# Designs tried in a protein design chat: VH-VL binders against q9nrl2r1430to1533. Part 13

Target 1, 104 residues: q9nrl2r1430to1533
Amino acid sequence: GGVHELSAFEQLVVELVRHDDSWPFLKLVSKIQVPDYYDIIKKPIALNIIREKVNKCEYKLASEFIDDIELMFSNCFEYNPRNTSEAKAGTRLQAFFHIQAQKL
Short names: E, the ipSAE of ESMFold2; O, the ipSAE of OpenDDE; V2, 0.75 times the mean of E and O plus 0.25 times the DockQ between their complexes.

## First folded at step 2 (VH-VL)

Design i13 (framework fv_iluzanebart)
Fold by ESMFold2-Fast, scan of step 2:
Structure i13 (fold): chain C 104 residues (1-104), chain A 123 residues (1-123), chain B 107 residues (1-107)
Amino acid sequence: as target 1 above (104 residues)
Amino acid sequence: EVQLVQSGAEVKKPGESLKISCKGSGYSFTSYWIGWVRQMPGKGLEWMGIIYPGDSDTRYSPSFQGQVTISADKSISTAYLQWSSLKASDTAMYFCAREGTYSYGLDEWFDPWGQGTLVTVSS
Amino acid sequence: EIVMTQSPATLSVSPGERATLSCRASQSVSSNLAWFQQKPGQAPRLLIYGASTRATGIPARFSGSGSGTEFTLTISSLQPEDFAVYYCQQYNNWPLTFGQGTKVDIK
């Protein structure tokens, strides 16, 4: 029943992954490299986790998929000061996402 | 634009069950913690607990653990506070509130707030 | 749990005067402290978060300061609409806790 929605989510995740500004978001933040991250961020998430959820048909509504992407950006801006390369990449990728999400 | 709208006032008897609601709109409902705060007549604010609607993760204040149930229905962007058996001491104003947002983050300072639901329990 | 204590319980001031409200935490809450205003029959209104950052739309006469265990809310020139109860809240540790409130009354 949700084959069309799943295909649309997969396409959008692939476009996000391929974007030049996706590098801070491809995988969960390393506990070894950034030990205080998980003390600060309440709900960690990354594009690899979101893609896994799409492939396992865990999103029942487009809003659930959009919420996970928005959570990923919220986490970025909460942890990273605005002058960092991570925050700048997040700002650009989020703008790209908002344009692409119009196709959902 | 972002707002929380609560259900109307309730008048109940001790021992009755009750479920009140808090409907979010204008934002991604599943991405923000929703808290519940009690204010007894003439008293201050007491945090009861919070829920993350995206996965229904709930956290209770120790004072309210086992006294109430917090839940959410993400299909209708609504959070709930429920009592299985009301007591006269449950008479209070109940507020829901969303965790706050600043330019680059989220935190548990509450904004916006619902308008409140007055619950009166008397025989 | 962290106990938040506000003082004074009531503060009587005249319009145009400076009001200073105190909030003390039983242990350090860093800068994770918010201030709320509540008028009778209304929901609380966020004034300050992060101890010193004014929320959107809050007039410049409201300012917050402090860190650790001692915090202050200052209203530099009190207006008639500022007579209300003010609450501090820590969000450094769960459970989240509020102070008992300071009532700002007209003298």
Scores: ipSAE 0.000, ipTM 0.566, lowest interface PAE 14.7, mean pLDDT 86

Design i14 (framework fv_iluzanebart)
Fold by ESMFold2-Fast, scan of step 2:
Structure i14 (fold): chain C 104 residues (1-104), chain A 123 residues (1-123), chain B 107 residues (1-107)
Amino acid sequence: as target 1 above (104 residues)
Amino acid sequence: EVQLVQSGAEVKKPGESLKISCKGSGYSFTDYWIGWVRQMPGKGLEWMGIIYPGDSDTRYSPSFQGQVTISADKSISTAYLQWSSLKASDTAMYFCARHEDYYDSSGYYPDYWGQGTLVTVSS
Amino acid sequence: EIVMTQSPATLSVSPGERATLSCRASQSVSSYLAWFQQKPGQAPRLLIYDASTRATGIPARFSGSGSGTEFTLTISSLQPEDFAVYYCQQYDNWPYTFGQGTKVDIK
């Protein structure tokens, strides 16, 4: 996509980062603090990586951007049991994302 | 209507085993968590643990891990709380409560409660 | 574990008056807080969930507010049937924890 499309992706990532429920998604999970994470999650991703991909113009279609955001949520739900703060934050942030993504 | 019906009051001696039940009706039993809450005489409420009957995923509060066993039989829509060896300190009212699954809603708060089972343990 | 602290332990009010109950969490629970009412010999009854959403069938005089670590349950124009013990509960993280309860008693 174009400059306008990249601006839309940047705006949405900024809104996600500013959301109260973004804390589990800001950076990759620490291998030292959570050593089994990378044994379970084979395609790790976080908002800082997605934002970097937006800035480097690596997303050519809105669907590619949406796929990376959905992968981030999918990883959260795969690793974190349903009763965790992480899973709850993920569900709320995903709902917020789906509303905002309608503009893409 | 949604109902959780618990088994009747129990009077036991220290060292005896006990299994109490909570039967769900009026909803899909395997799609909701069932939790157990203890209330000691004249005191407040304490979470003991929860179970998801669809796959028997069970989680205990740290203070109850190893003290009780939570299980469910989805074929008869019934959850259980079990002690291998009762202590006098187990004397309490025990409630079961239903929790919506997080992915179908915004949280895991108990929306329906059983009537309670009074367990008295005395020598 | 997250510790929930309720205040006051006992609140004495007259029928028709406003009652305000406080609940504090030892760390942020966002809005994952529920309020329950318990009458003697009965199971707890859900009043409020997600800090401020009233459960089905709960009278409009019950309202909840707050987020993070500080929460309030307000009962406007208290009715005779409202004299009970009230508990807050966080469900942000396992283990879920209750406050110790506030008894709302007649003045």
Scores: ipSAE 0.000, ipTM 0.563, lowest interface PAE 16.4, mean pLDDT 87

Design i15 (framework fv_iluzanebart)
Fold by ESMFold2-Fast, scan of step 2:
Structure i15 (fold): chain C 104 residues (1-104), chain A 123 residues (1-123), chain B 107 residues (1-107)
Amino acid sequence: as target 1 above (104 residues)
Amino acid sequence: EVQLVQSGAEVKKPGESLKISCKGSGYSFTDYWIGWVRQMPGKGLEWMGIIYPGDSDTRYSPSFQGQVTISADKSISTAYLQWSSLKASDTAMYFCARLDEYGDYEGWYFDLWGQGTLVTVSS
Amino acid sequence: EIVMTQSPATLSVSPGERATLSCRASQSVSSYLAWFQQKPGQAPRLLIYDASTRATGIPARFSGSGSGTEFTLTISSLQPEDFAVYYCQQYDNWPYTFGQGTKVDIK
C-alpha cells in the first residue's frame, strides 16, 4: 500500500534524475534567465519539487504522482518548440518514464 | 545545517581594494543563485547583484554595475563581492542571500541569509 | 526599475494590538512579493512569500494579502519580539527592489 508506493516513487524519481536527459527538469526554469516562461506556464513543476513531495508523503495515489510527472513534460512541450534540445530531451525522458512507470 | 557564512568585519581606507566572501554549506551550492544586498548605516536594504555559481551568470542592479564585481568559486562553495577602489560611501553592512526559484512550493525569494559583513571605509 | 513604497515610516503599537503595514508597487508585480523582518544587528528574516504564503516556522499572527500593486502585512496580536523593521520586496522583475521599510516600535 501507501508506504510501498512512496518507496517506488522515490526510486523512480532517482532513476529520472540520473538519466542523461534530465537536465531541463532538475529544477524550475529560472524566471531571471527566461522571463516569459511564467507568463505561459501556469503550473510550473520540476523533479526536485516532485522528489520533495514524495519525501513529505504528499502523494496518496500513484495517479497523483504520474500526473505531476506528466505535467512536467506537458509544460516542456508547451513552452519549447519541437526542434529545441529541451523538447528532444523531454521526449526521450518521457519515453523512459513510461517504461519505468510499469513498475508502479 | 543549511547556512551561509560571511567573512569578518573590515576597516579600510579610501582607494584600497577589498574582497569579502560568503560560503554556502549543507546544500548544492551550484544550483542556487547567490545575491548581495547593501545596507548603509541607518538605511534600508538594496540589491547589488546576483550570481548563479553553476555557470557564473551574473546580473547587477543598474546602480551597482561597474561599481563592484561579483564572482564565485564553486570548488569551495564560496561567492565573493569585490571593490577595486573603496570610497567612504561604501561604508555599509553587506549581506549575501540564497535565491530559491521553485514557484508555488518555494521560490524566487531569498530564504537563506548570511550574518552580514560590516565594511567601514574611513580616512 | 520597480519602485516599492511602504507606509507608515514608523508605527508604534502596544502589545496585543493589531499592526497593519502597507506596501505599494509602481507597477504590477502580480503576487511576486515577499515580506522580511529585520531586528537590530541581524540579517533579514523571510516572513511571507508569494504575497500571502507564510514561510516555515513563522507564527500564524503574521499574514500577508494583496496582489498587483497594493499589499498588506498584518500582525494580529503584537508580541514584544515583533519589535523590528519590516521590508517588502518584489521579485517579479530584475532588478529586485525593496521598500524603504516600516519600523514597528512596541512600547
Scores: ipSAE 0.099, ipTM 0.675, lowest interface PAE 5.4, mean pLDDT 88
Fold by OpenDDE, second read of step 3:
Formats: sequence, structure tokens, C-alpha cells
Structure i15 (fold): chain C 104 residues (1-104), chain A 123 residues (1-123), chain B 107 residues (1-107)
Amino acid sequence: as target 1 above (104 residues)
Amino acid sequence: EVQLVQSGAEVKKPGESLKISCKGSGYSFTDYWIGWVRQMPGKGLEWMGIIYPGDSDTRYSPSFQGQVTISADKSISTAYLQWSSLKASDTAMYFCARLDEYGDYEGWYFDLWGQGTLVTVSS
Amino acid sequence: EIVMTQSPATLSVSPGERATLSCRASQSVSSYLAWFQQKPGQAPRLLIYDASTRATGIPARFSGSGSGTEFTLTISSLQPEDFAVYYCQQYDNWPYTFGQGTKVDIK
């Protein structure tokens, strides 16, 4: 396929995905691995979903994009205790995101 | 190309051990559940168990719990199904399959299958 | 475990006719229901997932419907290559379970 220039949203998603602490967020939580997850988290979201929305130009405002990213982290902290690897990774990735989001 | 390739047909005797394999290629092996399905001659399909190669989380169907061992070596993108002591009743076709979790909402399906491994156990 | 029951066991249909296959679950599986086609000596082929979504490359004559405990696979106009065994499978809860299958043969 052809090479396309990435938008600011696309570029940020790429950077988030490539981050070492992205592993809890790459895809939706597995119902098999975490049977009670979807009983607790009512608005599940992940980086692959956000990437798809970006590709489909569903974000008209930067605030909408940021809201989804923040939702992703909020879900992580709601379900995972602070001492878990997931929560720790989320904390670091969120800090990284906040720095990068200043460019939007 | 995304595919699962299984090891070749096996002819064994009762009491022998056996380990068959399923190798994934063309995708991130550690990010998808992979499982085994038994099909006895002329019969239907039965899920035996599934494994997540990323952390080796393994789930067995109740009827196969303790009867077989499912494992994975993520370094070579390979899942295994093994018996410590085969029975004649283990004669069947065994398929491996990948579970794909997809979409912008909760959703799964088994979209990728191996070609099957025929295991024949007879005296 | 959730028990999946298919009916009929065998369905004899003439080429060009409509085939209707049923699948029932012992408890609700929401829309986490797939249909597979299997021919002798081959691995199952995914036809429908999420109860009503056709898999990639599957002809439009295949359609799935239903939710909860009642599901239907319809082949609008049976083609020669459609004679096979069809299985439904729930993936709402582990262990995932198949129906016993419906054999579609030529009338």
C-alpha cells in the first residue's frame, strides 16, 4: 500500500503503542482472562479502538480524542489496584501522554 | 500469510506418550488465545482447552482437565497438546485454532485453524 | 457448561432451495454465537460470528440471526458446494461449546 502522512492524533497513538508501558492498553481486556472485567467497566476502550476511530476521522476535536485516552486510563485505575503492574504501567504511560498531548 | 501449521499424523500404541504441535506465523503469537479441538471419527467438535501464549494462562474443558496438557513456547510461536499415556479412545483428529478478539466492542471468534493432526491409537 | 443443541440432525435439501438450520443454547449466550461449515477431511470454516456477521469471503447466501438462546443459519439458495456439516458454537463463557452438528445433504 501507499505511504500516508500521519495526523497529530495518529502520530500520538503510534507513540503510545510503541511505549514500553502500553501492554495493558493495546487491545480490549480479554473476557476469558478477566471474567468480571466487563461487569465493572462499562465503557471499555483500548488503543486499537482509538486508532480505528482516528483512522475513521471520528474525532472532530482534540478534546474528544483526549477524553477517550483518559477513559482508557480511568478504566485501568478503576479495575486495577495501585500496586499492580497494570496500574503502574498506566501511571507512567498517562504521564507520557500528558506531555505529548501538549502538542495537540 | 497468517496461518497455523500442525505436526504430522501419529500412529501410536496404548500407553505411549505423545506431544503434537501447532505453529503460528504471520501474526503476533503472544497476543491471541490458541486452543485445541478434538474430533473423534464420525463425531462432532469438542473444545479441549485454550492457552494464552503471552503469559501461559491455560483453561481446560472439564472433560479434558487432567487428561491432557496444553502448553506453549512463545519463542518459536508454537502451542502443544500432549498425553502422558495414550488410550485407544484418544484416536481422533485434533485441530488447533486461534481466538481473535476484535472490534470497537467486546467480540471474539475463531478465525484461524490448523489443518489438523490425525492421531491413531491401536494395539 | 452451556449446552448447544442443533436441529435437525440431518437436513435434505435440493439444490437451489432454502436451508434453515436451528441452534439453541441452554442459557443465554447473548450474540456470542458462531456458525462453522465443515467438509470431510477439512478443518471447520467460519461462516458467521456474533450471530449475524458474515466472515470475510463468505457468500451473501449465508445469513445468521438470533440472540440469547435461539439462533438460525439460513442458506437462501443451496449450492452444490454447500453440502456439508454445520456447527454452531457459543463463545460467551468458557468452556466454549459446539452443537452436535447438522448435516446438510442432497435431497
Scores: ipSAE 0.023, ipTM 0.660, lowest interface PAE 6.8, mean pLDDT 90

Design i16 (framework fv_iluzanebart)
Fold by ESMFold2-Fast, scan of step 2:
Structure i16 (fold): chain C 104 residues (1-104), chain A 124 residues (1-124), chain B 107 residues (1-107)
Amino acid sequence: as target 1 above (104 residues)
Amino acid sequence: EVQLVQSGAEVKKPGESLKISCKGSGYSFTDYWIGWVRQMPGKGLEWMGIIYPGDSDTRYSPSFQGQVTISADKSISTAYLQWSSLKASDTAMYFCARQEYDILTGYEDAFDIWGQGTLVTVSS
Amino acid sequence: EIVMTQSPATLSVSPGERATLSCRASQSVSSYLAWFQQKPGQAPRLLIYDASTRATGIPARFSGSGSGTEFTLTISSLQPEDFAVYYCQQYDNWPYTFGQGTKVDIK
């Protein structure tokens, strides 16, 4: 199994992490750095959490994995105005994800 | 064992520069915020600012912005508090303390481990 | 900035007596409230965090309660070593703020 072989989900998460535009998504937003984030975003998620869920075999369907990735992008666009570096990175990374997700 | 060790007492004159230190040991230094607290003689505690050594992200309390500089050198697990020009009103005990940043929740915890304090006396 | 107000400023109690200290926040801090003990010449010591959780090594006689804006620290049977200044501190929003302290004196 999954311990010594990269699953399709693990391979996709690794590709997302390695992408130039992953920097806003690598870990959860710090409450100190962005004080109002958790007042606005009710279901926070980041690539490190998604990767942990993949490694623990918590995704039973590809749709569950895709939903968590899409939630991550949705949170980005809800919190960050369109002209921010975060929103622009999110837009490019989401497009990359949609292309890669066709393989799932 | 987990500890924060601060530099020794300082006696300075107004206008002099000063940099005091807080060295962490026994834990992953880059996974915790380091905060600085001032206690003026006979007074209570006041937050000055915090730094996350992993990326040097620094936050100041509004009253201390521009008054001091907080920095860290993660290669030696040490945080610093610095004045470019000391005033007599800077006479105080200065404490450092660590605070966990939970990367899975995004929330910070309480300050659980404190340094012993550095007494700074500024007089002519 | 969130203002923390402690009462009373000074509390005089006899050894073995129950001490109750209050802390009020100017706006909700949920449960992100800590209590510290400071003895003369020493660094503050964490007693309680998340409003009601005792820190490691803290005796069972110390307990915290409350949420939102009203918080209480209780020492059920005050010992000689408990005479100190006690501070509450919110860590919900930066800048973090302390109360002005309650001094617990021997009666």
Scores: ipSAE 0.013, ipTM 0.681, lowest interface PAE 7.0, mean pLDDT 90

Design i17 (framework fv_iluzanebart; at its last look DockQ between E and O 0.48; V2 from the best seeds 0.00; counts 0 for: pae E 10.7 > 2)
Fold by OpenDDE, second read of step 3:
Structure i17 (fold): chain C 104 residues (1-104), chain A 124 residues (1-124), chain B 107 residues (1-107)
Amino acid sequence: as target 1 above (104 residues)
Amino acid sequence: EVQLVQSGAEVKKPGESLKISCKGSGYSFTDYWIGWVRQMPGKGLEWMGIIYPGDSDTRYSPSFQGQVTISADKSISTAYLQWSSLKASDTAMYFCARHTYDFESGYYEYFDYWGQGTLVTVSS
Amino acid sequence: EIVMTQSPATLSVSPGERATLSCRASQSVSSYLAWFQQKPGQAPRLLIYDASTRATGIPARFSGSGSGTEFTLTISSLQPEDFAVYYCQQYDNWPYTFGQGTKVDIK
């Protein structure tokens, strides 16, 4: 297709993915590795899903995009105890996101 | 349009190494699992393994663990299947396939797009 | 691993007739079951996923049903282009596994 400039949403997702603390969020949790995950988390989401929604122009408002990102972190903190590497990474990445989201 | 294009047919001898490829286009290559399926002549389909190009998370079927290596180069949207030392029994058609998501329900998992296949023939 | 067993091995059907293919899992796979069609020299084509959802572009004459360990693919009125090998595949547990296939040929 044609060459397009990245939207603000696209750019922010790129920055989140590139962050060192993005590893818990790059893809949906595997129920093979975590059998009880989907018994606890009812609205799973990850950066690859969010990026897909951005690519399909499913976000009409910045608030919708922000809500999905916040849901992603909320799921992490709901399932993972505070002292886990996943929760610690999530805390740092969320702080980064809050700074970057100011540009939206 | 989503496409998976595989490398051409290979004719090799036992003991030789081989690396075949599967290039994805028309979608975000790093965001979808991609896997390899073996089909020996006149036989059924066998999952060999899958890889997530975004972080190179790789899972092998037990039957293929240690027998092959699955890898990906996300910079060129390409997945690979390779052997260090081919055997005659490796003669088969090899398919790559993309794993998609159910975005509404929020879970994985079916393979919707397939490469055209790569025929590998190993004989003395 | 989960063993998928298809029956019959070969199904001979006349054009316009109904074809019923069975797939059994050695343990429950919930609804994580797909059906594929494969013709000689071609890659498998996804027909049904999640046991009963038709993939995009698949004709309405194809339908899937079942859950747990018993699944069925039905072709309501067989067309000439439907003669092929059909595979079921579970994706509930890794490694993903295929049935051995059912060949649908012309009576």
Scores: ipSAE 0.309, ipTM 0.822, lowest interface PAE 1.6, mean pLDDT 92
Fold by ESMFold2, look of step 5:
Structure i17 (fold): chain C 104 residues (1-104), chain A 124 residues (1-124), chain B 107 residues (1-107)
Amino acid sequence: as target 1 above (104 residues)
Amino acid sequence: EVQLVQSGAEVKKPGESLKISCKGSGYSFTDYWIGWVRQMPGKGLEWMGIIYPGDSDTRYSPSFQGQVTISADKSISTAYLQWSSLKASDTAMYFCARHTYDFESGYYEYFDYWGQGTLVTVSS
Amino acid sequence: EIVMTQSPATLSVSPGERATLSCRASQSVSSYLAWFQQKPGQAPRLLIYDASTRATGIPARFSGSGSGTEFTLTISSLQPEDFAVYYCQQYDNWPYTFGQGTKVDIK
């Protein structure tokens, strides 16, 4: 039996994955496609990893879950200049996340 | 329970097309890479390529690039391996397998669950 | 492409004895190496990943060691169900490659 809070985290992750702007965040950035990414970003994370942590009940507090989601956006903005499709998608998805997270 | 269920054995003639399937269940299908592995009769394992069903990102081993097509239909949690024109040398057992993430190490790409295999026989 | 070479091709071992299987990479793969077991008519099964980490549910008699280019799978007290073919696979760099296998036979 899952924890009720875990169900709420799963619902939020599902909403993020469904959003049109989730495409930069679905999986860890590929070292093959983006060779220098891991030279710059030291704490990589993605929606598939966060979802797996939710499924394994690894978040003890809602703040831990929110911190991973915000880290995901922070990494995007650190690596990607403002005018890139990735950064624009990140801005829109983060705004969506802030609205949905108020429901937690 | 994680399961990968493959389509049944095939007996084909050279020149025919074929599409075999691998249906995933018991996990978030779109969140894991699925790979295909060939095993020719009496031989070892050969990595053919992988696909991420969430965005259809595909990678092929150089020896299989242009020889097969790997695809997925995420709406039915199914990955595919297909040939446009089979050769007798395509006779083999074909496995699909799931890669998993080990987020403690920060990396992925070893196979943790395997399908039961699909025997493809191509003979004239 | 990284070539994985396994030795010996066949290893004859009595039940209860130790089996030692070797896997060599043509260049360093760090610790990104997995071991699989395959019995006749079955799909491969993951035994070891990251060179030395036992997959869940794998008996303690299976152990992996090594890094870089040289790796070893050890079965400390071989059971009747352990007679199979064993493969190593590197996942450091694309394309991911398998060794040719070591068959562990009853002596």
Scores: ipSAE 0.006, ipTM 0.649, lowest interface PAE 10.7, mean pLDDT 88
Fold by ESMFold2-Fast, scan of step 2:
Structure i17 (fold): chain C 104 residues (1-104), chain A 124 residues (1-124), chain B 107 residues (1-107)
Amino acid sequence: as target 1 above (104 residues)
Amino acid sequence: EVQLVQSGAEVKKPGESLKISCKGSGYSFTDYWIGWVRQMPGKGLEWMGIIYPGDSDTRYSPSFQGQVTISADKSISTAYLQWSSLKASDTAMYFCARHTYDFESGYYEYFDYWGQGTLVTVSS
Amino acid sequence: EIVMTQSPATLSVSPGERATLSCRASQSVSSYLAWFQQKPGQAPRLLIYDASTRATGIPARFSGSGSGTEFTLTISSLQPEDFAVYYCQQYDNWPYTFGQGTKVDIK
């Protein structure tokens, strides 16, 4: 807990945002562009929401932070077929996350 | 702590170009949408469009598509509203505002913080 | 686009009296409705969001109600500083749209 963990969460979110494969995850999926998304995905989340939760000190445990990142990837794989650019980006970014999360 | 500060009043002639600004501070600028709202003299509020500064994803209200350009420079936490050629009908107060989210549901919600407004007067 | 219609256009009330303002959506917006107050020469100020939740710092005399297509803003005991124009705004669907405003004026 505490200030050191918040700094680690912020650093990891910044690294995820800067990754080439972050584009499907930067902000919430558009209802206009993808009208059925919110019928399928019941707990939508994106990196901007996770970063705000970090900044508001809403994560009390590293596991809560990790759960939100994993929810983001789970939503991607639930909505997007395996062969899509979104799913492929998600697979690569999730692998990157798992490596970086060892530092938490 | 959260503030949106807009550029000062402008007086222009028809046909001139103009770019007005909205500078955010006290929050992570790239993580929130910035919207632009027009208010013509004596009239109500009209939604013009929004931009997400993190990737410059921009959406316009149908009535403003092609009339203005919305952009952002995330390095200086500033959003812009721009006209290539002003018309007398562009005379209005222009507000910027920050959208917010319900972090539990993940849906976009409402305007929570507003800039003070930029008065644009276009006359011959 | 969703059209928001406010009534009345102007509401004349005395200080201390109750004011009731109406907002109607052309289709359901669930509870994704906000109310704003605007005084001359000032930016709009958020009063209510999610149809009934008061924004931080907003006095208890302001309350919102409704869902779907019919919404109401109530000011239980008007103060001199409450004479302003009030706007409703839906954020259920893009483009987000405002009502035309209700002017609350002194009787």
Scores: ipSAE 0.061, ipTM 0.731, lowest interface PAE 5.5, mean pLDDT 88
ESMFold2 (binder alone), look of step 5: mean pLDDT 89; pTM 0.912
OpenDDE, look of step 5: ipSAE 0.180; ipTM 0.785

Design i18 (framework fv_iluzanebart)
Fold by ESMFold2-Fast, scan of step 2:
Structure i18 (fold): chain C 104 residues (1-104), chain A 124 residues (1-124), chain B 107 residues (1-107)
Amino acid sequence: as target 1 above (104 residues)
Amino acid sequence: EVQLVQSGAEVKKPGESLKISCKGSGYSFTDYWIGWVRQMPGKGLEWMGIIYPGDSDTRYSPSFQGQVTISADKSISTAYLQWSSLKASDTAMYFCARSDYEGFYDSGDYMDVWGQGTLVTVSS
Amino acid sequence: EIVMTQSPATLSVSPGERATLSCRASQSVSSYLAWFQQKPGQAPRLLIYDASTRATGIPARFSGSGSGTEFTLTISSLQPEDFAVYYCQQYDNWPYTFGQGTKVDIK
């Protein structure tokens, strides 16, 4: 046995979770708190689901992982008007992701 | 100073409703899960459920699903445990405890701060 | 659900002696295991989290070890204030589950 090494996808998800702007993306939007969300967003996703898929080795290509992260941001911008705290957080976190994803 | 302060002891009859509270202070209430734990007289600890006050996401242990309701009001940093109709078998000490949000992203982490407990006695 | 089993049910130890408490999970919980101390009439107190990390303010005589399904809490030199019931708890999978507890009596 050696030291534990995290996958590149796992390391990137951890960096996203720890970012100050991750709060809208950590888990699925609550149906109780936001009843119309699932009427508008047909492919909901969040960082917890993406991390689970990484841990189960469900991404066969880096592009599939990137597509799920981009879907998460796309859902944010589709549901939330541009001037909301959620949309602003999404814009900053997406920019951070694009910088980190250049390594994949 | 981080604290969870629970409501006082309750003495009730079977069939009555009850709502007990757990108020957080000294930290960002919406950044932590709040869990409820039952301890029957002379017995060990058992998980009832958890709630994330930021969005009211709630999970119940299978044994408690449908028996109690867990809720939270983030505007006053308070979580609640409620029964619509109490039974004698609900006689127990009930604890609330907080856990960090980032353990599993979904279900919390270890419980680092506990309330003092609320004793509920249900007898005819 | 994951079943947590503690042993022994009761442990009688003289002050200054080493106490070793065991906790077994019915399936792997990785290192997502906490130990709590509960004194009569009090709320549980966190001692150890992530199997081996001491919580803030916990004396160095308390140590935790193990991973997967087998875990141990060790008190290297038992003090009179350590009379209590000790619980292990997994937080790897929901529902979270506690062991039944080990009661530590001072001989």
Scores: ipSAE 0.000, ipTM 0.553, lowest interface PAE 14.3, mean pLDDT 85

Design i19 (framework fv_iluzanebart)
Fold by ESMFold2-Fast, scan of step 2:
Structure i19 (fold): chain C 104 residues (1-104), chain A 123 residues (1-123), chain B 107 residues (1-107)
Amino acid sequence: as target 1 above (104 residues)
Amino acid sequence: EVQLVQSGAEVKKPGESLKISCKGSGYSFTDYWIGWVRQMPGKGLEWMGIIYPGDSDTRYSPSFQGQVTISADKSISTAYLQWSSLKASDTAMYFCARVEDYVFGSYDYFDYWGQGTLVTVSS
Amino acid sequence: EIVMTQSPATLSVSPGERATLSCRASQSVSSYLAWFQQKPGQAPRLLIYDASTRATGIPARFSGSGSGTEFTLTISSLQPEDFAVYYCQQYDNWPYTFGQGTKVDIK
């Protein structure tokens, strides 16, 4: 077809993925490496899943997209104790997200 | 002034239980984690675990998980380290230290330490 | 876990000389690295945090540098009270881990 353009949601997800603090959020947590994760976290999500939903046009409202990103951060803070590198990365990435999300 | 004051030295026999304490003063106890560090005679420092007194989130170093229990009573600003059954290999100096929770501060380093509790386990 | 390796194990220095201590992490800890001083019978004392920031009350002769996996503590002009064991500690990831220590001894 025509020219391919990134949606606002895709552009924001790309910015999150490229952020230095994205490493805990790139893919779903491994059941093999972290067996208790799925006993604690009942609605797992990661940036690769969110990006797939964006590509399939599953977000009709910005609020739906924001809810999924916030769920990702909420899961991080629920599973990871407050002083872990995962929780620290989550805090910084969430702050970055809140600034960028104002553009949506 | 910020202080962490630990309970006094203990001399115990193998198989006995023990609970040592670390009392914080001069700061908001629930805004800081308390960590426990072991130092075997003539050896270096080893993290045992940490607790956030505000919600009792506790995380153990893998080598100490199941060996010891860390708890806190925020009503009296005191953290505890407990053994159900002591072994001779538990003979060591035990330190507590605090770290500001990252939500309330920019830094996550252990800035104040207790004076240490010497635990001697011998038959 | 992240393994912290300090070198040398023992450093012999005369008063007034420069001392340089090294700390290496098995994987990147960014700048989440602290240095502690411990004297016999005493609790550790925080010297440096965030790799290069001096803790309150620490003399200017103590300086830290480095990021990622390679870190250095420098004492620019060693004083008699500086003879002690020095530990590096990462706080990037749990479990937090210490190096084995470098003993700074009198030459």
Scores: ipSAE 0.000, ipTM 0.558, lowest interface PAE 16.5, mean pLDDT 86

